# VHH binders against FAS1 domain-containing protein YDR262W: the designs that were tried, part 7

Target 1, 246 residues: FAS1 domain-containing protein YDR262W, of Saccharomyces cerevisiae (q12331)
Amino acid sequence: KNVVNLITFKDSNGKLHKRLAPEEIPPRLHNSQVNSYPLGYKGMRDFSRPAVNLDDILGTQQRKQQEFLAELSPLSLESKLSLVNEVQIFASYVRNDVETYNKVSDPNEDLIIIAPTNRAVSQLTLKPWQFPNNIDKLESDGATEKELDTAIQENISKFVRSHIVVYNDDKNSYKKVSPGCTLLQSIDFTESKKSDSETGGDILLKKEGEVYYVASSRDEKFHAVESIENGSNGVILMVDFTLVGP

## First folded at step 17 (VHH)

Design j2 (from m2 with S106T)
Fold by ESMFold2, look of step 18:
Structure j2 (fold): chain B 246 residues (1-246), chain A 121 residues (1-121)
Amino acid sequence: as target 1 above (246 residues)
Amino acid sequence: QLQLVESGGGLVQPGGSLRLSCAASGFTFDDYAMAWVRQPHGKGLEYIATISGSGDSTYYRDSVKGRFTISRDNAKNTLYLQMNSLKPEDTAMYYCAVDKRYWHRTPLDHKGQGTQVTVSS
């Protein structure tokens, strides 16, 4: 039986409901200390590398405010992800995928995390552990616990990796379509492609006015980014939908 | 705070039909996928159908697919299960649930009273 690592849920009145006693996020240290993770002692980020800048990725005019804010945000995306209450279900899936968690904690990575809200995950008819491998069918067909655990881990990893983009200086992870619109490759897309010459993508990012929008490239149904969290090694774009589903 | 009240069960002949209802309160209903879960006497719980928060997507266990239809009315905070072509093996206590199975083997948190369905000649 798996223990569910959930924190409080908010109702429409903002009231918090505690389903379990989830203490999965390290407590913030008082003023004089930072909550340290093993990868936080890995070394210094190469400060000659520019911070991730959404306007550069989109091919629009650079906003100096965003660069300035990134320089003032010393927390890694791992730290930021663990602190954003609205995405704690997704954050728990990220922690479960060791390879992705290592990237999120790595000061020398640059990531775009498209983080579905708790509401977005809660709405799914099947939760990320149940697809694309059909766990119900595996159980009814007599799969061993090890076979089930492997299939479940593959499902969770694919879900997490479909929502995270690794920025690459060589631009292998994204392709600008026009000013304000860019096609991105998630980690899952990159790991699934048959050749390095693959130039498509699974995620669309666009900016209209001052608002950013995200869509799956399959349906092109854009959803507004509800908030942006800047970290030392990238950005988190909070969205009220999932890029992949059952 | 959170409340789920099932109704519509009863005694029915094989091949008959029943419609179950579940009144929900104390939470934002359309934020969550909902499920019907059944428990035959002396046996374990079985999730048989789920429906997305919007109502646009559904999932069914093979044993009920084609015979049962899950639906919801988000304006009334109500979940439904239309059960057709009922069989004796459908005899069970039926519960509605908020589908919070974010991880494998998550226990059912709400043990409401449920509604009994008995299919007997």
Scores: ipSAE 0.784, ipTM 0.919, lowest interface PAE 0.6, mean pLDDT 81
Fold by ESMFold2 at other seeds, look of step 18:
Parts: structure tokens; C-alpha cells; sequence
Structure j2 (fold): chain B 246 residues (1-246), chain A 121 residues (1-121)
């Protein structure tokens, strides 16, 4: 007999919808289980597995993969970002950075997005277009409109790229520090390092109990992840703070 | 309904001091960075100081740095500007504003009615 699952979906206007959730659980085979990779894609994504498994990144061995099968979604992270009203300011910055937007939309990427809430951005003394390049000073020094636009774009891109980790680069994007605590490299960190031999990272991820926490490696002040959204090409961790600021 | 009410302006001699206040209501005050914005007569708006939602971080335009101090009391939903060593070029209408400049050149939409500061001998 056919078994159909319905999921509840809330659109960007807050309207509640239901639709079919195509659940695919492949047959469990002895040889295929030992050869399986944690990220299941070879040209086309395997939606029976999560794109990013946070417990693998943290080194915890919980059996959450059976629970994750029910959480899988065919929607890209680009689509997921547009549906989460609480992060729409950050989502607009992502759309403004063409290279990053292309990665967020790319079915062959696997990303971890640390998405600051609208509140996290609204409370900042300077908004992401204002730092680290000092736009007020550039204007006072007589910068052209082109010079200003370039500096502003660099500021926004750096902010966005400081919140996104590319996970599918041969797992070079993370280093387990201890069980349940992992150091991650944002896109911005990766683009700023001088060689592949440079170690470290700019983002800490840890799990205490059933709650995930994120911190900047610079201050190690952990903040709880408010929600987790799985997409076809990665995961969104919603947080009420920014990883970089003025 | 968002409401911002500035007070504390007036006529002061050069070298004097003045303290501006802004009572805020109709929104969650500590979710937002706040700003003081001034407009000299016949000139454009100028953001002179901002403060984070928590009050932990501040930013000042160079022309007021060291002379002006922005602060907030989140328990009273009130924003302050302490102005010391006032100069004639500080003469302007001063506005309290919610800093919603998420993009460059965002128009100022969330400000009070203003309080006039006149520095003249």
C-alpha cells in the first residue's frame, strides 16, 4: 500500500499549507551501508540522507540519522532562507553577493549557514555595509561613487561570507577540538588565509545536551541555536547574534 | 505605534553643555540600535552618534567625538545625548532615530519631531 506523508508548510506571509512529503528510505544493504558517504550526492542529490549531519561534525555518535530522514527537504538553502521571516535582512545580503548566492542555490554544494536574526542585525551599532571599511571616512575623503560602491560591497560580502561554511571541500572546513565541540572555517576565513597549511577557524560549534551552540572563536561566547532548517544543499542554524561586528 | 519624543534643546553659549533626552514607545526598544541625527538649517541630515541595542557599543562622527556621549536606559526606554564644549557649528535640529539603515542611503523614516539646539553668543 502507498503511504503518503503530509508536512505543514508556512509561507513568507505566515499562511499555513500542507503538501506531500516524498519520503524515500532506501533498502538497507550490508555492503551499501559500509560504502555510504555522509554527504550523498553525485550529480543528483540523495534526499534520503541529510546534506549535513551536525553530529558527525561534532563527533557525537547519536542515532539521529533515523530522525533526520523525516526532516529531509528537497528545497535549496536559497529557498529556505527566503521562507524564514526572522532572517530576511541577512537573506537580502546573501542575494546581494552574487558568488555566495550562487553557492546557496547550487545543488552540488553543502553549506552550513549561521543565519543571524533580524534582531541581531537591527541592534548593531553599525550595519554590515558600514564596516570594516569606514564608509563615513571614505565619503569625507572624497571617494567617488564607484569607490564607495566597491567598499560597501566588500563590507556586505565579508559579513555574509563570515556566516557561511562550505562543508563539502574534503572536510577541510572543520577540525574537531573535542567530543561535541568543533572549529569551523567560514568562507571569509578560507578566502583570507595565505595557504592550505594554515590551521584554525573562526567559528565554534558545540552541543550540550540536545542544544547546539555557536560562538566566534575570538571571544568564545556561545549562543544557543534558535532553530535548525535542513535544505537540499545544507543546513541553516538561526542565531540571535552576529559572528562579526563593528 | 512607534513614537519618539526629543527634549532638552535650547539656546546655549559656546563652550556650554546640554543634555538631550528621547522617550521611546511603541516598539521593543532594546532590539534596535538608536541614533542621534542633526540637521543644520538649510542642510542635510547628519548621523552623529549611534548606540547598540544593548548599549555595549557606540559610534561617533569625528566632529563630535570626545565632546558628545550617547547613552541609553533600556529599563526606561530612553536615549540620551550629553553634549559638552558646544560650538556654533553644532547649531541644528536634533532628532532621535531608530537606526534602520540596513542599506547604504536608506532614507530616515523613524525619527522624532526634533529639539532645536542653538549655540550662539
Amino acid sequence: as target 1 above (246 residues)
Amino acid sequence: QLQLVESGGGLVQPGGSLRLSCAASGFTFDDYAMAWVRQPHGKGLEYIATISGSGDSTYYRDSVKGRFTISRDNAKNTLYLQMNSLKPEDTAMYYCAVDKRYWHRTPLDHKGQGTQVTVSS
Scores: ipSAE 0.787, ipTM 0.921, lowest interface PAE 0.7, mean pLDDT 82
Fold by ESMFold2 at other seeds, look of step 19:
Structure j2 (fold): chain B 246 residues (1-246), chain A 121 residues (1-121)
Amino acid sequence: as target 1 above (246 residues)
Amino acid sequence: QLQLVESGGGLVQPGGSLRLSCAASGFTFDDYAMAWVRQPHGKGLEYIATISGSGDSTYYRDSVKGRFTISRDNAKNTLYLQMNSLKPEDTAMYYCAVDKRYWHRTPLDHKGQGTQVTVSS
């Protein structure tokens, strides 16, 4: 299959250019961003800190098997994300948001990544770089190359950051709302909310029986978590749905 | 368009029992947690019980634990509240609500007209 997704844009001289969409850019064998920083993402995690535990976040009974497996995971979420074949499109978008990628690689962060499957991302009627800023309209309105690049990056960052929660073990990342159901704040939510007017969130995490579910304001429905990958600096919850869309 | 219709309220003596019902329509009932909320006369709103979409998890306000039981029948799109050992302090208007506090600041945007419960000698 030789068809690839290309992004077309105009430069300041009106000349058309094309580049690969983030999902067409292959992952690197060794993450060069990790190797480019002297002491950044090579540091060891403080193992006295407990791993992210979904049952603690939900206030439900903890399963010893899940706790044991989480304690034995030496790989970072960056490594796990690159290894889970079912989420490689999302992983590619994460790599194109440098600030978020640095968090995913950081052993001193604790993250909950709600990773949409390749199928979920591929079924979007617009690609993540095309919304919420309408790139086609910006082009037709005469936006400069700089303005287009900024809008595209904003779209990518918003998509990625809407799927990632920073766990701080305080009141900034989650709020227990009802039995077995906890409200979470994505990175995008925390960066855009007004503290004096918003105490809510944009992601619900629920456990019913042995299955976890997530919901967002996109459709207000709970979608089952298909699998959980535990990493040294957090967890990946795989869902067959994107939390934001066009 | 979401519709909730509460019923089963009434006048009862202290120590008595009532069973409230809530018929739901206009949404996928089993996708959402449901709640009972009450408003005593001249006082603020009080969440008293919630139940997960599947019915596997419940939560109760401390003042009603052991006396009230929330349940649901997802096949009939109906929420229930069994109230036992009723006290005069339980006198209030009772509302059924979809538990959407997370995206809405007030859950009463998704409630019915309510049903009055009065506990008196």
Scores: ipSAE 0.013, ipTM 0.285, lowest interface PAE 8.2, mean pLDDT 78
Fold by ESMFold2, look of step 19:
Structure j2 (fold): chain B 246 residues (1-246), chain A 121 residues (1-121)
Amino acid sequence: as target 1 above (246 residues)
Amino acid sequence: QLQLVESGGGLVQPGGSLRLSCAASGFTFDDYAMAWVRQPHGKGLEYIATISGSGDSTYYRDSVKGRFTISRDNAKNTLYLQMNSLKPEDTAMYYCAVDKRYWHRTPLDHKGQGTQVTVSS
């Protein structure tokens, strides 16, 4: 099923999505785009599926507006990542991890991407290809180029997957800790846990007033979300820090 | 535009100390991790120390760990390298660099002109 016009978009229950910063409407150059790539390869998104709603994930109630409002989510998260200049370094790492890149392009996924800004990456004392595998040590120990390339790819993939949450048909991927605070599992957390019965998470999402905050569960140091981009298959939360580091 | 000017090199006896400085201009200094890179004569470039944008995290190559200390003063846009217990094998041209190695094989193109350090009896 082809959805040509999405100028009025509400969930099946009538909810509208809000952001911490003023909502960005796609530029006029992008408001007429048809998402033909995912439609041609992955098929169309089931229109009965609600969009990712941060307030539902947090368990907070939000006043509904009676005035008719429209919100457009015509582009995949893959397209949105390519348009946000402030996260281009992270976006390049996502493209390097083929499995994850396929998810961000898939209209049948629902993702939360916590995207570090270029500044957040540029200021790191070690870049994502350098940890947790110690590349300097591997080189000094005589590792082959193939061994180095494998370790580097593992480093980049873990970094990318630590910043992305899959939120579809997985009721055990998050746990509400308190009103307005929810514990989430990144892809990396899910792939690294030792048992399917293990509960917990590595990412905290919090809302205070109209501002969203993100922290690693290890240090619980919350940082404000700088902006939110809505896509057809999820949301991007832009942050000025990284969830994992050296 | 972007400028990095190293100073403080010279000739020193084994076991001696030197302090290198790097004056930075033409970019937002605090937004970037910075590095010291050395090149022994006839050999390749070697990253020996890095420091985060805020200055709160550092990393050292094993060959200099415990002997060298990287630091920065973000109010003065200046990077430093304190070198103690110098050895003849530390003899090299030393460069200040903006650490833009977002990929493993990133060319070094954001560095100064260098300052020579020579450790000899």
Scores: ipSAE 0.807, ipTM 0.931, lowest interface PAE 0.6, mean pLDDT 81

Design j3 (from m2 with H110Y)
Fold by ESMFold2 at other seeds, look of step 18:
Structure j3 (fold): chain B 246 residues (1-246), chain A 121 residues (1-121)
Amino acid sequence: as target 1 above (246 residues)
Amino acid sequence: QLQLVESGGGLVQPGGSLRLSCAASGFTFDDYAMAWVRQPHGKGLEYIATISGSGDSTYYRDSVKGRFTISRDNAKNTLYLQMNSLKPEDTAMYYCAVDKRYWHRSPLDYKGQGTQVTVSS
């Protein structure tokens, strides 16, 4: 039975909206505006320096020509997420969090997206809307629809924001721990920390040989990055695990 | 074509045990969390147990926790539910399902035909 579900979200002004569940809304491809370069917006961004370069963040040697050419991609991360079939479940969660979606569409942002594959999400015992707030318990305790929608939105936003790093040259979102190994702060980590002076992180990025690896506190094991997609405003690292889980 | 075939239901007295099985085909079994879902007569569907694709993690609704055990054999593409200490309230049609609840009100489109469990004196 094809049930059409409405979910709620807050926009950048804090206003609540309702829309169809993203799995019943096709990815924005054919009628979407795409922030393309050059000249999709007025040319105010300095493109003489590429956006995100993983080897600079890691302090490793690099093949400048190939990495530089990859960083000249004309498509935003929003466009790239919409096109990569292997991460469409995660992409749908990103579209659900309006503030994050706006960042992935913004040509003046620099992001690292650690995107779990469809398999990584599909194998979870609880899906991202079900934790850390226990939705089953809230329902059995008689929570109102507003309370449920708020708890579900918090769950999805926390999941999405745990997988995205804002690379900000003006405010450090990372700390190099050694050559080829860097500690990163997800958006969720940044929003949850008690002090602006904290320099810790929740994601470890490592390069060994030509392969990149990611670890988080979930299982504290390094998992190989399966593929890298470069966009105009950052990079997508595809991984076959989720950085947070039930 | 995705196919899920449940078996092992039947009539049992309160306090008894049953083991349900579900044979899966037509998809990559290990990629998906699986669930047991039940429907008491005249009532709605209830997810009672789920298990991760690898089998390493499980989740149970409170009403069955400690009495039911979900497991899977990925080499045989088979899902199981061991049901102990059965109560009349457990009487329902039991379905094997692929857990595709990526959103709160996702439809249950990926289930088998079900197997009846009846717990009666």
Scores: ipSAE 0.735, ipTM 0.906, lowest interface PAE 1.0, mean pLDDT 81
Fold by ESMFold2, look of step 18:
Structure j3 (fold): chain B 246 residues (1-246), chain A 121 residues (1-121)
Amino acid sequence: as target 1 above (246 residues)
Amino acid sequence: QLQLVESGGGLVQPGGSLRLSCAASGFTFDDYAMAWVRQPHGKGLEYIATISGSGDSTYYRDSVKGRFTISRDNAKNTLYLQMNSLKPEDTAMYYCAVDKRYWHRSPLDYKGQGTQVTVSS
């Protein structure tokens, strides 16, 4: 393998990161917002549309729509992900899944992002791009560069999309299991129905007292949500674990 | 100042054993997965073993499974590699490394200066 260069960059919060030189990374894309003259305000959000309300999804309480609208943040989830220091590793993977990144900045989407902390991602024994496709084995078996790149992208997309739930009007993004406990479908789950059709969802959201908890539906091990960031197009739930791993 | 200091390398006959140690400082050790990587002469770096921050999960390259054991002592900020049944193909400079898991294919975020392991008759 060739010598590669690492560069240090400073994010908007002043945190330093290491990454490959620009010549060694995937092609960059513009912001996902498309503003064209024929479309006018294509990216503008309908302000009458309420923000994601976790208590409504859980059935634990009902906030008035006007009160709830007063809690809306002016920043998109794309902006919030870029600013929250504790999730910058996860954010870097989101930016490298173009389809998901476009949703995160789209004002016509509403997302629940279950964002693993830097510590949670750093606990993994493999990088998110190394599983579930075994990249080392593919390489040793003589896979072409195109086959490796495809497998790596599939790994990244699966990791990212397993942590994000799309909630849009009339979409079936959740199913209430019991009072205060709701089964959610990640983007990955909805794109791969046959792999998890038995449970009807891959993420459990629970509220006990004033604390929210998240678990994978496969192990049902609940972890407390450490922090909640509200954005204009959804919410970020910060957790100290990953929903998928090696 | 992040610092990783490897020790325990040396010359050993085929079939022999070595135990490598890595003293870590300058970061919250148990927050991060740690790895041993090696560099055979004139070749690139290759991962050989990885251990989670808690120490509960491990991963091994196929060529070392069953022969090498990675472990850590979070109270002492120390990473270990027990190397048994050594082969001449294991001859390399061995580095401990911390990987903060930012997206990039390689190389690592940081590695130490390394310790030489030479396996020969």
Scores: ipSAE 0.005, ipTM 0.385, lowest interface PAE 10.2, mean pLDDT 76

